# Designs tried in a protein design chat: VH-VL binders against q58483. Part 13

Target 1, 193 residues: q58483
Amino acid sequence: MKVIGISGSPRPEGNTTLLVREALNAIAEEGIETEFISLADKELNPCIGCNMCKEEGKCPIIDDVDEILKKMKEADGIILGSPVYFGGVSAQLKMLMDRSRPLRIGFQLRNKVGGAVAVGASRNGGQETTIQQIHNFFLIHSMIVVGDNDPTAHYGGTGVGKAPGDCKNDDIGLETARNLGKKVAEVVKLIKK
Key: E = the ipSAE of ESMFold2; O = the ipSAE of OpenDDE; V2 = 0.75 times the mean of E and O plus 0.25 times the DockQ between their complexes.

## First folded at step 4 (VH-VL)

Design y4b (framework fv_zilovertamab; at its last look DockQ between E and O 0.03; V2 from the best seeds 0.00; counts 0 for: pae E 15.0 > 2, placed apart)
Fold by ESMFold2, look of step 4:
Structure y4b (fold): chain C 193 residues (1-193), chain A 120 residues (1-120), chain B 107 residues (1-107)
Amino acid sequence: as target 1 above (193 residues)
Amino acid sequence: QVQLQESGPGLVKPSQTLSLTCTVSGYTFTSYYIHWVRQAPGQGLEWMGSINPSGGSTSYNQKFKDRLTISKDTSKNQVVLTMTNMDPVDTATYYCARGRIFGYVYFDYWGHGTLVTVSS
Amino acid sequence: DIVMTQTPLSLPVTPGEPASISCRASQSIDKYLAWYQQKPGQAPRLLIYDASNRATGIPPRFSGSGYGTDFTLTINNIESEDAAYYFCQQYDSTPYTFGEGTKVEIK
């Protein structure tokens, strides 16, 4: 069993990364292998709509996206995290999402477990709209979407932070991320039984 | 007026590396793929690969995968073909050609071609 | 790789008469076929795209037809300037591949 967490933050050690790692820590405590991937220093380019991937199963653009897609294909669960940028995901995460079309060939993400994390500058500051974009991505890939587990149960990990590291002091946000991880682990175990 | 022009050495010794440059003008450089196609003397055409000058993504004919690199220099409106370990069978006229970024590609404009002879 | 087979490889023609060149693909390429003309010492020139659409500036005596695996270039009312090599090219799948070429020459 394996779960990957991908942080779409442009900052390698930003608040989104902290929450994604917290979710992965909760998964690791359940005995599941985890891997963390940051998009911050990755070479990412936007999709150009060429459709060449439809025939070849790979995007012809040479950058770091292909390696990330391979890791997503190998995982049983995927956590995507993003800062809230104007009510939605970062450009970095959106580029990965738009370039994910090779994984739709044969629906290679089908029934994998998906969980979402978002961090905004204020509580109730676009985290849920950003999480909804991530959920839409999971649904279009025929994945199983989960939110955070009881007792925080909502839509996923939601944090508050302006400066890098602020979320280390967001006890509520850290708890939602941990409970997201617990729910992902629970459902991965249910599916693999 | 759309123009493509190949430049580079006319002679290369076996095992050496070939470097050819395609310089384009008369259109927006990043709006079209550039493809490389070669033609051995008296023979047919062989597609080698392409580059999207917007972002630099490439596609290669698998026949050349170990030897071929296509790159670009946006500031000069240039695409460069580099092919290592040249052999006499690689003697050919090398063309660059333009293809659309969106939709299915056919080559609407071609360079004049440059003959590259590989011999001792 | 998709193999493109042209027939004939050599085609002697008389000015004023029609000529036809066949191109067969080893698997279906839908409509994604182009035809090129290449005169000696020159680069290829696009004639036809999407099997049947004439490229800009190409005279109406050139026409293309076909779908799937079998395609034809027809040159009506051959003119002396039409003496050239003609190539088909598929662009359905990479690597893009060309036919062997047909030499059209005046008898």
Scores: ipSAE 0.000, ipTM 0.444, lowest interface PAE 15.0, mean pLDDT 89
Fold by OpenDDE, look of step 4:
Structure y4b (fold): chain C 193 residues (1-193), chain A 120 residues (1-120), chain B 107 residues (1-107)
Amino acid sequence: as target 1 above (193 residues)
Amino acid sequence: QVQLQESGPGLVKPSQTLSLTCTVSGYTFTSYYIHWVRQAPGQGLEWMGSINPSGGSTSYNQKFKDRLTISKDTSKNQVVLTMTNMDPVDTATYYCARGRIFGYVYFDYWGHGTLVTVSS
Amino acid sequence: DIVMTQTPLSLPVTPGEPASISCRASQSIDKYLAWYQQKPGQAPRLLIYDASNRATGIPPRFSGSGYGTDFTLTINNIESEDAAYYFCQQYDSTPYTFGEGTKVEIK
């Protein structure tokens, strides 16, 4: 069993990365293999709507997206994290999402477990709307969407961070991130029984 | 009933390390965060940091991050605060408090507090 | 860090009259504000959480209001036992921060 965590933050060591890693740590503690991926240093290009992926099963754009999609396909669970940019996901994460269309051929991500992490500048600063976009993405791929585990059970990992490192001090954010990890691990194990 | 109790030395010399223990009872130890809050004489309250007894993850006020460590002993239902390089300015009553995990973090139960004086 | 400013710092009140304490946040904290009572030689006691919810066992004469940056603790029909320091605390973001405290004295 393997779960990957992807940070859509343009900062490789930002608050989003911190919370995604915290979720992965919780998963690792459950004995599941984890891998962290940052989009910050990746070459990403937007989808150009050419629909070649529908015809040939592959995107004609050559960049770092294909390797990430491969990892997504191989994983049993996927955590996507994003900073809140104007109530939504970062451009980096959106590019990855939009470029994941090849994986809809045969629904290659079906029944994989999806979890979402969002970090905003304030406690109610768009985390939920951002998570909603991520959840929609998972649902469109026919994945199993989960929130964070009880007792914090809501929509996923939600952190508050204005400056780099702030989420290290966000007790609530860290707890929700860990509980998301626990829930992902739990559901992955249930499916793999 | 929920109880928190701080214990440790009431006097510390400058440059020495402070160690305080918070012992909790009356509830499941791993279900709530434990926070440390201090109050200088006649002053307001200052949040220092916290620990999640489930897993041991910690959070620190940046003001103390370089010299503050919070740890736990699950077998004893205890949380330990360690702060190095104490200075007279660190003289305060130190409280441990329980923080809610679900929802947002306010402190619903407090220890009685322990006065720590830093003096030569 | 979010700065919490309380006013007044000292509040003399006549028994039976209401007392109001203001807490202002340097930025919006939505409803994530708590109020504490602290009597001499004692630890703080939670009065209000989420700006307007009374904690368990807190008398109805204590009430909280506000949202965003401006909050108010109101003590109706103040009693002699209400003489204490009162602190607000935000938990919108870390580090959690407290107001300076308000000393309520009974005339």
Scores: ipSAE 0.000, ipTM 0.518, lowest interface PAE 15.0, mean pLDDT 93
ESMFold2 (binder alone), look of step 4: mean pLDDT 92; pTM 0.933

Design y4c (framework fv_zilovertamab; at its last look DockQ between E and O 0.07; V2 from the best seeds 0.00; counts 0 for: pae O 12.1 > 2, placed apart)
Fold by ESMFold2, look of step 4:
Structure y4c (fold): chain C 193 residues (1-193), chain A 120 residues (1-120), chain B 107 residues (1-107)
Amino acid sequence: as target 1 above (193 residues)
Amino acid sequence: QVQLQESGPGLVKPSQTLSLTCTVSGYTFTSYYIHWVRQAPGQGLEWMGSINPKGGSTSYNQKFKDRLTISKDTSKNQVVLTMTNMDPVDTATYYCARGRIFGFVYFDYWGHGTLVTVSS
Amino acid sequence: DIVMTQTPLSLPVTPGEPASISCRASQSISSYLAWYQQKPGQAPRLLIYDASNRATGIPPRFSGSGYGTDFTLTINNIESEDAAYYFCQQYDSTPYTFGEGTKVEIK
């Protein structure tokens, strides 16, 4: 069993990374292998709409996206995190999402467990609209979407922070991220039972 | 104006390592892939591999995978081909060529080529 | 690997007349085919991409056609400077492969 967490933040050590890692820590405590991937140090290019992946099963653009898609295919659960940029995901995460069509061929992500994390500059500052974009991505890939577990149970991990590291002091945000991880682990175990 | 120029040794002994440099100018280095293509004397063209200079991701022809490395130096606008364990059959003119960064891989600009002879 | 077969391998031509070169792929490559000209002692030059689109600066006497496995480069009104080696290249899948070439000579 394996769960990967992907941070769409352009900052490799930013607040989104903290919350995604906290969710993964909760998953690891349940005995499930985890891997963290940052998009900040990856070469990403936008989709060009060529449709060549339909016939080839892979995108012809040579960059880091293909390796990330392979890891998503191999995982049983996927956590996607993003800072809130204008009420939605970062450009980095959107590029990965747009380039994910190779995995949709044959619905290679079907029934994998998906959880979302978002960090905004203020409480109720677009985290939920950003999480909704991530959830839509999971639904389009025929995945099983979960939010954070009780007692925080909402839509996923929601943090507040501007400067790198601010989320270390966001006890509520950290708890939502941990409870997301607990729920992802619970559902992965149920499905793989 | 777009220019590509290959440079490196013209003679390499068998089993040695070849290093060729492609220096580009006249366009933004990170906006186009650089490919290496070789042409044995009197023969056709053979694609060897490519690099996306934006982040350094590479793609190699399986024939060369174990011997070929393509790398870049952004500060010098250079791409470097390194090929180990050279054999006389590798004697060829080596070209670098520019390809578009998206998935249609035809070569709109070519370097002048550099002949590499592999001989004792 | 996709094999690209060119015919003829040698093509004597008379200035002012049309000429054509065929390229056949061992499997469908849709329209992902380019044509190059290579004059003696020089690097290849892109003529046609996507089977039928002329590259920048290429004279209208060069045209390409075809889809799937069968492609043609046509040179209308041959000029003496058109004496060269001509290659097709597929870019449907890696490794990208080239035809053997056609040597166009003025007779």
Scores: ipSAE 0.005, ipTM 0.573, lowest interface PAE 10.5, mean pLDDT 90
Fold by OpenDDE, look of step 4:
Structure y4c (fold): chain C 193 residues (1-193), chain A 120 residues (1-120), chain B 107 residues (1-107)
Amino acid sequence: as target 1 above (193 residues)
Amino acid sequence: QVQLQESGPGLVKPSQTLSLTCTVSGYTFTSYYIHWVRQAPGQGLEWMGSINPKGGSTSYNQKFKDRLTISKDTSKNQVVLTMTNMDPVDTATYYCARGRIFGFVYFDYWGHGTLVTVSS
Amino acid sequence: DIVMTQTPLSLPVTPGEPASISCRASQSISSYLAWYQQKPGQAPRLLIYDASNRATGIPPRFSGSGYGTDFTLTINNIESEDAAYYFCQQYDSTPYTFGEGTKVEIK
């Protein structure tokens, strides 16, 4: 069993990374293999709508997206994290989402477990609306969407941070991230029985 | 079998630019990141940077960001390291190594390394 | 940067006995830890990845353990051919960093 965590933050070691990693740590503690991926240092290009992926099963754009998609396909669970940019996901994460069309052919992510992490500058700063976008992505891929585990039990990992490192002091954020990890691990184990 | 081989000058003068080439074989060139790691004599290992041969995206150690450029030549299955303003402190064995295609990586295959001495 | 601290730096071992090398990270790196063996005049060789997984072709006498900040490489039934430097490496975050290395010597 393997779960990957992807941070859509343009900062490789930002608050989003911190929370995604916290979720992965919780998963690792459950004996599940984990891998972290940051989009900050990746070459990502937007989908150009050429539909080549539908015709040939492969995107003609040569960048870092293909290998990320491969990892997504191989994983049993996927955590996507994003900073809140104007109430939504980062451009980096959106590019990855849009370029995931090849995986929709045959629904290659079907029944994989999906979890979401969002970090905003305030506690009610768009974390939920950002998570909703991520959840929509999972649903469109026919994945199993989960929230954070009890006792926090809402939509996923939600952190507050303005400056790098702020989430280290966000106990609530860290707890929700860990609980997300626990839930993902639990459901992955249920499916893999 | 997977093979990586470093090539370039073994001697560089101070303030000059170092150019090293990593030639890879035994696998699909664009399927793995290539990293550069150096080791000063009798010292530990230091990660310098990496490139994705598919697309050419790069990542650098901040320590070398202003001096280091990593590029690729797909037609030759080669990755090139260029480092400017060399100093005696840069004397080291330089390795290219294969890493996973994305994420944070360990190195499963290494070149033999090439010693670069910076001296007047 | 994450600092990796290895202990001991020198480890004399009698053939047939076990050897243990510790690697401590300055912050939690989860299981993103690799171990390498390096013999004189050679490039490092991957031994362990993800803290506890043996690389292809690595003998079972090599094992890794740990999570978070504290990791251990264990070599059971030390052989003469195991004389080498051993390095840990974190790949939790960039820049990737290595331990100082441990010199394992055969008594």
Scores: ipSAE 0.005, ipTM 0.528, lowest interface PAE 12.1, mean pLDDT 93
ESMFold2 (binder alone), look of step 4: mean pLDDT 92; pTM 0.936

## First folded at step 5 (VH-VL; framework fv_anetumab)

Design b1
Fold by ESMFold2-Fast, scan of step 5:
Structure b1 (fold): chain C 193 residues (1-193), chain A 123 residues (1-123), chain B 111 residues (1-111)
Amino acid sequence: as target 1 above (193 residues)
Amino acid sequence: QVELVQSGAEVKKPGESLKISCKGSGYSFTSYWIGWVRQAPGKGLEWMGIIYPGDSDTRYSPSFQGQVTISADKSISTAYLQWSSLKASDTAMYYCARSPLYWESWYDAFDIWGQGTLVTVSS
Amino acid sequence: DIALTQPASVSGSPGQSITISCTGTSSDVGRYNYVSWYQQHPGKAPKLMIYDVSNRPSGVSNRFSGSKSGNTASLTISGLQAEDEADYYCSSYTSDSTYVVFGGGTKLTVL
């Protein structure tokens, strides 16, 4: 079993990374292999709408997206994290999401477990609307969507931080990320029984 | 035109209080961090601290925590650096500088700088 | 105070290229892509030349470029001109205490 966590932050070691890693750490404690991927240092290009994936089963654009999509296909669970940009996901994460269309051929992510993480400037600062965008991505890929486990039990990992590293002091946010990881691990294990 | 304008040079004696100012114009003052950077005569740059005027969130360098107070008055787009009791070692050029705010807030790069306020503390 | 390590001075001739290094640790330069470079002429405030390792602000010449490898960031100035003679400072975030750290500065002489 393996769960990957992907940070859509344009910064490689920011608050989004802290929360995604916290979720992955909780998953690793359950004996599941984890891998962290930052989009900050990847070459990403937006979807150009050419529909070539219908003919070839993959995107013709040559960049880092194809390698990431292969990792997503091979994982049993996927955590997507994003800073809140205007109540939604970062451009980096949206580019990955839009470029994932080839994985809908045969629904290659079907029944994989999806969890979402968002970091906002304030509590109630757009984290939940951002998480809902990520959940919609999981749903259109026929994935199983989970929120954070009890006692926090909301929609996913929700952090508060402005400066890099602020989330290391966000006890509530870290707890939501950790409980998200625990729920992802629980459901991955149930499916792989 | 985006600019930061600082108050004029000060000559003070040890033990005196001082408050210097940095006024922003030509941009949304509450949307950017304002940092304070010190440069002792003939020396390099030292980061002192930073404030986000929109909510007065203030961060200090450990070396300056408790030695100075950083504040802002958003109604007049002005940030302040204040000492309750000056020391001779406070003699330096003091710069204020603006840092862009965007998500995963970036206060490491100062894109607009004030002209500097020279503070001289001597008996 | 904590400071990033820069050479005290570098020199070059007009038209040449020079590189200034900025060495930190795995807790600042090595960890984050948040390295900035500033140019300071005598008697003037610093000017931002590079941010986020390699990005140029509007109005900064493309002769200035930034890079990073491991714990060392570098500022390269190509086609060196007399007006490039100045002090150059790097800066980075540090994970130790949520603050910015500056390098000690490098005096560039164009002869």
Scores: ipSAE 0.006, ipTM 0.542, lowest interface PAE 9.7, mean pLDDT 86

Design b10
Fold by ESMFold2-Fast, scan of step 5:
Structure b10 (fold): chain C 193 residues (1-193), chain A 123 residues (1-123), chain B 111 residues (1-111)
Amino acid sequence: as target 1 above (193 residues)
Amino acid sequence: QVELVQSGAEVKKPGESLKISCKGSGYSFTSYWIGWVRQAPGKGLEWMGIIYPGDSDTRYSPSFQGQVTISADKSISTAYLQWSSLKASDTAMYYCARSPYYWDSWYDAFDIWGQGTLVTVSS
Amino acid sequence: DIALTQPASVSGSPGQSITISCTGTSSDVGRYNYVSWYQQHPGKAPKLMIYDVSNRPSGVSNRFSGSKSGNTASLTISGLQAEDEADYYCSSYTSDSTYVVFGGGTKLTVL
C-alpha cells in the first residue's frame, strides 16, 4: 500500500509542506509507504479546454502534470494540501486538479482514499472552504473522502501560519494533520483487506 | 530510550568506496530529519546534508553535493552516508543527528546526536 | 559554505558570566529566529544547549541563555563552572540555500 501527499504551495518548503508531511508521517507509522510531492518546483500549465484528453485518453500538453497523475493513479490514498487563497486552493493545485480530467476516463481514482489539508492566516481563515474544494475534487473522481480521526475529528488538516515555519508551533493544526493521516491509513487498510 | 547508534571506525585507502550507517531507536524514525555533520581533526563542525526518511527528501550542502550520497532505509530505521571514491581530505569524525521538522519548515536544530564514526583515509 | 563568525576563544573564572557572539548576515541570523547553540567536550558528540534563539531543551541548566540582535546571536553562560569548559558552536537556518550553516566555534576556558 502507498499514500502520496501533494503540496499545492508555490513555496517548496512552507507551512503547507509541514502539515502534509505530518499527515504522511502518521501514515508511515502505520506501515504504509509514503511519498511527498511539492508543486513548487514543477512545470504546470492550465487546462486549455480543448477536450483532446477525452478523445486521446491523455493530455497533449507536455509538462510535469502527466508524471504526477501517474503517481496518483498508482497510489491507494492521496493527501492534497494547499495554502488558502481567497477561500480556495492555490493556482498550482487548481492547475493539477483541472488537468486531472484524463483520470476520469474509466474513473482511474475510483475508491482511492482522499484527505485534505489547508493552511490559513487565522483559525477561521478559509481552511474549511478550501478543504471543501479539495473534497469536491475527490468526489468527482469517485474517491472515498475522509476527515481527521478522533479526538480532533473535523474535515481534515487545518493549519494556521503566516510566515515560513509558523505551523511548527501550531499544535492544534499538527494534531489535525496527524489524525487525518491516521484516518487515511485506517480506511486504506480496510479497503485493501 | 531515544538514541542514534553509528557504525564503527573505518580505515581506508584513497579511491576506495565506503558506506557508514546511523540507526535510530526509541522514536518514530520517519517523523524526523537525519543530518550528517563532519568534523575534521582539530576543526569545527561542518554540515553535509540531511534526509527525511519518510519520503527520502534529501538536501546537500553545496560543498558536498556530488561528493557523497545520503540515503535511508526506513524498514530498519537506518540512514547512510556513502562515498564512491574516498580522498585523504575525507579523514574526519562523521556525526549523524536528528532534527524535528516542526522546529522550522526545514531543519535547523539537532537534538539527538550519534556517537560519531571516525573515518581515516591514508595510504 | 561561509561559516558564521564566532570569536576563537573566550575565558572566565568560576562564578562569572561570559557571552559568546555569533555573527551572520541578513539571509540567516538576521532574518530567521532559528539559531541553535551546541556544547562539545573533547572526544564527545555535540550537545544541543539552545534552539530557536533562546529556548532550552529539557535538562539544560538555566545558566545558559540565548538572545539575538540584528545579525548577531549571543550565548550567555552565567555562574561559570569548571564543566562548562568546552567548545561552543552556533548554527543558523538559511532559506536561500535551504540548509544549515555552523559557526567556526569558540573555545571556552574556565580558570
Scores: ipSAE 0.005, ipTM 0.472, lowest interface PAE 12.8, mean pLDDT 85

Design b11
Fold by ESMFold2-Fast, scan of step 5:
Structure b11 (fold): chain C 193 residues (1-193), chain A 123 residues (1-123), chain B 111 residues (1-111)
Amino acid sequence: as target 1 above (193 residues)
Amino acid sequence: QVELVQSGAEVKKPGESLKISCKGSGYSFTSYWIGWVRQAPGKGLEWMGIIYPGDSDTRYSPSFQGQVTISADKSISTAYLQWSSLKASDTAMYYCARSPLYFESWYDAFDIWGQGTLVTVSS
Amino acid sequence: DIALTQPASVSGSPGQSITISCTGTSSDVGRYNYVSWYQQHPGKAPKLMIYDVSNRPSGVSNRFSGSKSGNTASLTISGLQAEDEADYYCSSYTSDSTYVVFGGGTKLTVL
């Protein structure tokens, strides 16, 4: 069993990274292999040159997206994290999402477990609308969407931070991320019985 | 019509206090960072610090921490840069500039700039 | 003192392309995708030309493009025009603190 966590933050050591890693740590505590991927260090291009690719077609753009898609295909669970920009995901994460269409051929992500993390500048700063956008991505890929486990039990990991490291002191946000990880691990184990 | 309008030029003596202003208009003032950038005569740009007016969260460059105070009054959409005791080395053009949260960064890119306030400190 | 390194000057002819480099360290330009470029005409406030390495604000000509490789960011101006003659500054967010540093500036002369 393996779960990957992908941070859509342009910052490799930012608050989104802290929350995604917190969720992955909770998953690792359950004996599941984890891998963290930061989009900050990746070459990503929007789906402009290949947005007319057919069902069995390949995207002609050569960058880091294909490697990430292969990791998504091979995982049993996927956590996507993003800072909140205008109540939605980062451009980096949106580029990855838009480029993921090849994985819908045969629905290669079907029944994999999806969890979402969002970090905003304030507590009611668009985390939930961003999480909903990530959940919609999981749904169109026929994945199983989960929120965070009790006692937080909402929609996923929700952090508050502006500067790097601010989420180190966001005990509530870290707890939501940890409980998201626990729920992802629980459901992955149920499916892989 | 989004703009930042700064206070007028100042001529001061060493040891005097000074407070210059930067007024935002045409946008939600509390939703953007306001930074201060210094440019000494014939020199390059220096980032001094930044404030988020919505909650008064303020960040300083190490070079300016303790040398100046940055503040904001959200009721009149105005940010301030203040010195308790000016030095001749404070002679410079001072710019305020706005940083949007949506540029995939939180205060590194300044999309709208004020016209500048020239501060001259001489005897 | 941690300033980003830019060439003091570059020059080009109308219609040509030029590139201005901005070299930092692994703790700023090499680490983050938070590189901005500013154009400053004499006596004027700086104008944002590029943010987050390669993005253009609305209203900025597509002749301006940005890129980054390792610890060096680059601003490329294609189809040079007389109005491009100005000082250009890069800036980057640092990981050692929650602040931004500027490069020393590059004077572009359009001959």
Scores: ipSAE 0.000, ipTM 0.468, lowest interface PAE 16.9, mean pLDDT 85

Design b12
Fold by ESMFold2-Fast, scan of step 5:
Structure b12 (fold): chain C 193 residues (1-193), chain A 123 residues (1-123), chain B 111 residues (1-111)
Amino acid sequence: as target 1 above (193 residues)
Amino acid sequence: QVELVQSGAEVKKPGESLKISCKGSGYSFTSYWIGWVRQAPGKGLEWMGIIYPGDSDTRYSPSFQGQVTISADKSISTAYLQWSSLKASDTAMYYCARSPLYWDTWYDAFDIWGQGTLVTVSS
Amino acid sequence: DIALTQPASVSGSPGQSITISCTGTSSDVGRYNYVSWYQQHPGKAPKLMIYDVSNRPSGVSNRFSGSKSGNTASLTISGLQAEDEADYYCSSYTSDSTYVVFGGGTKLTVL
């Protein structure tokens, strides 16, 4: 079993990275292999709307997206994290999401477990609308969507931070990310039993 | 025009208190971080700390934590740097500079700088 | 107080290219893509020339470029002009991501 966590932050070692890693650490504590992927250092290009990926099951654009999609296909669970940009995901994460269309051929992500993380500048700073966008991505890929486990039990990991490293002091946000990881691990184990 | 205007030069004695100012204009003051940078005579730049005026979130360099206080008054778009008791070693040029905020991070770049406030501390 | 390592001085002739290095550690320059470069003329405030390793603010000549490899960031000035004579400082985030460290500065002399 393996769960991957992908940070859509344009900045390495940012607050989104802290929360995604917190979720992955909780998953690793359950004995599941984990891998963290940052989009900050990846070459990503927007979807150009060509028909070639429908024929070949793979996008013809040469960049880092294909490697990431392969890892998504091989994982049992996927955590997507994003800073809140105008109530939605970052451009980096949106590019990855839009370029994932080839994985809908044969629904290659079917029944994989999905969890979402969002970081905003304030507690009511658009985390939930951003998480909803990520959940919609999971749903269109026929994945199983989970929120964070009790006692936090909301929609996923929700962090507050403005400067890099701020989420290290966001005890509530870290707890939601940890409980998200626990829920992802629980459901992955149920499915792979 | 976007600019930061600092208070005038100061000549003080050791042990005296001092508060210098940095006034922003031409932009949304509460949407940017304001940092303070020191330059001792003939020496390089030293980062002292930074404040987000929107909520007064303040960060300090370990070298300046407890030695100075950074504050801001958003009603007059002004940031401050203050000492309770000056030392001769505080003699330096002090710059304020602004840095943009992005959703879950702040930018590292100081894109607009004040003209500087020269502080001289001597007996 | 920790500082990034820069050469104390560099020199070049008009029209030539020069490069200034800025060496840190795996906890600052090597870790983050948050490297900025500042130009300071005598008696003046610093001016931002490069941010995020290689980006130029509007109004900065394309003769100025930035790059990074491992723990070392570099500022390159092509087509060197007399007005480029100044002190140049690099800066980067430190390992806790909450504050900035500056390099010691490099004095550029245009021969």
Scores: ipSAE 0.005, ipTM 0.531, lowest interface PAE 11.2, mean pLDDT 86

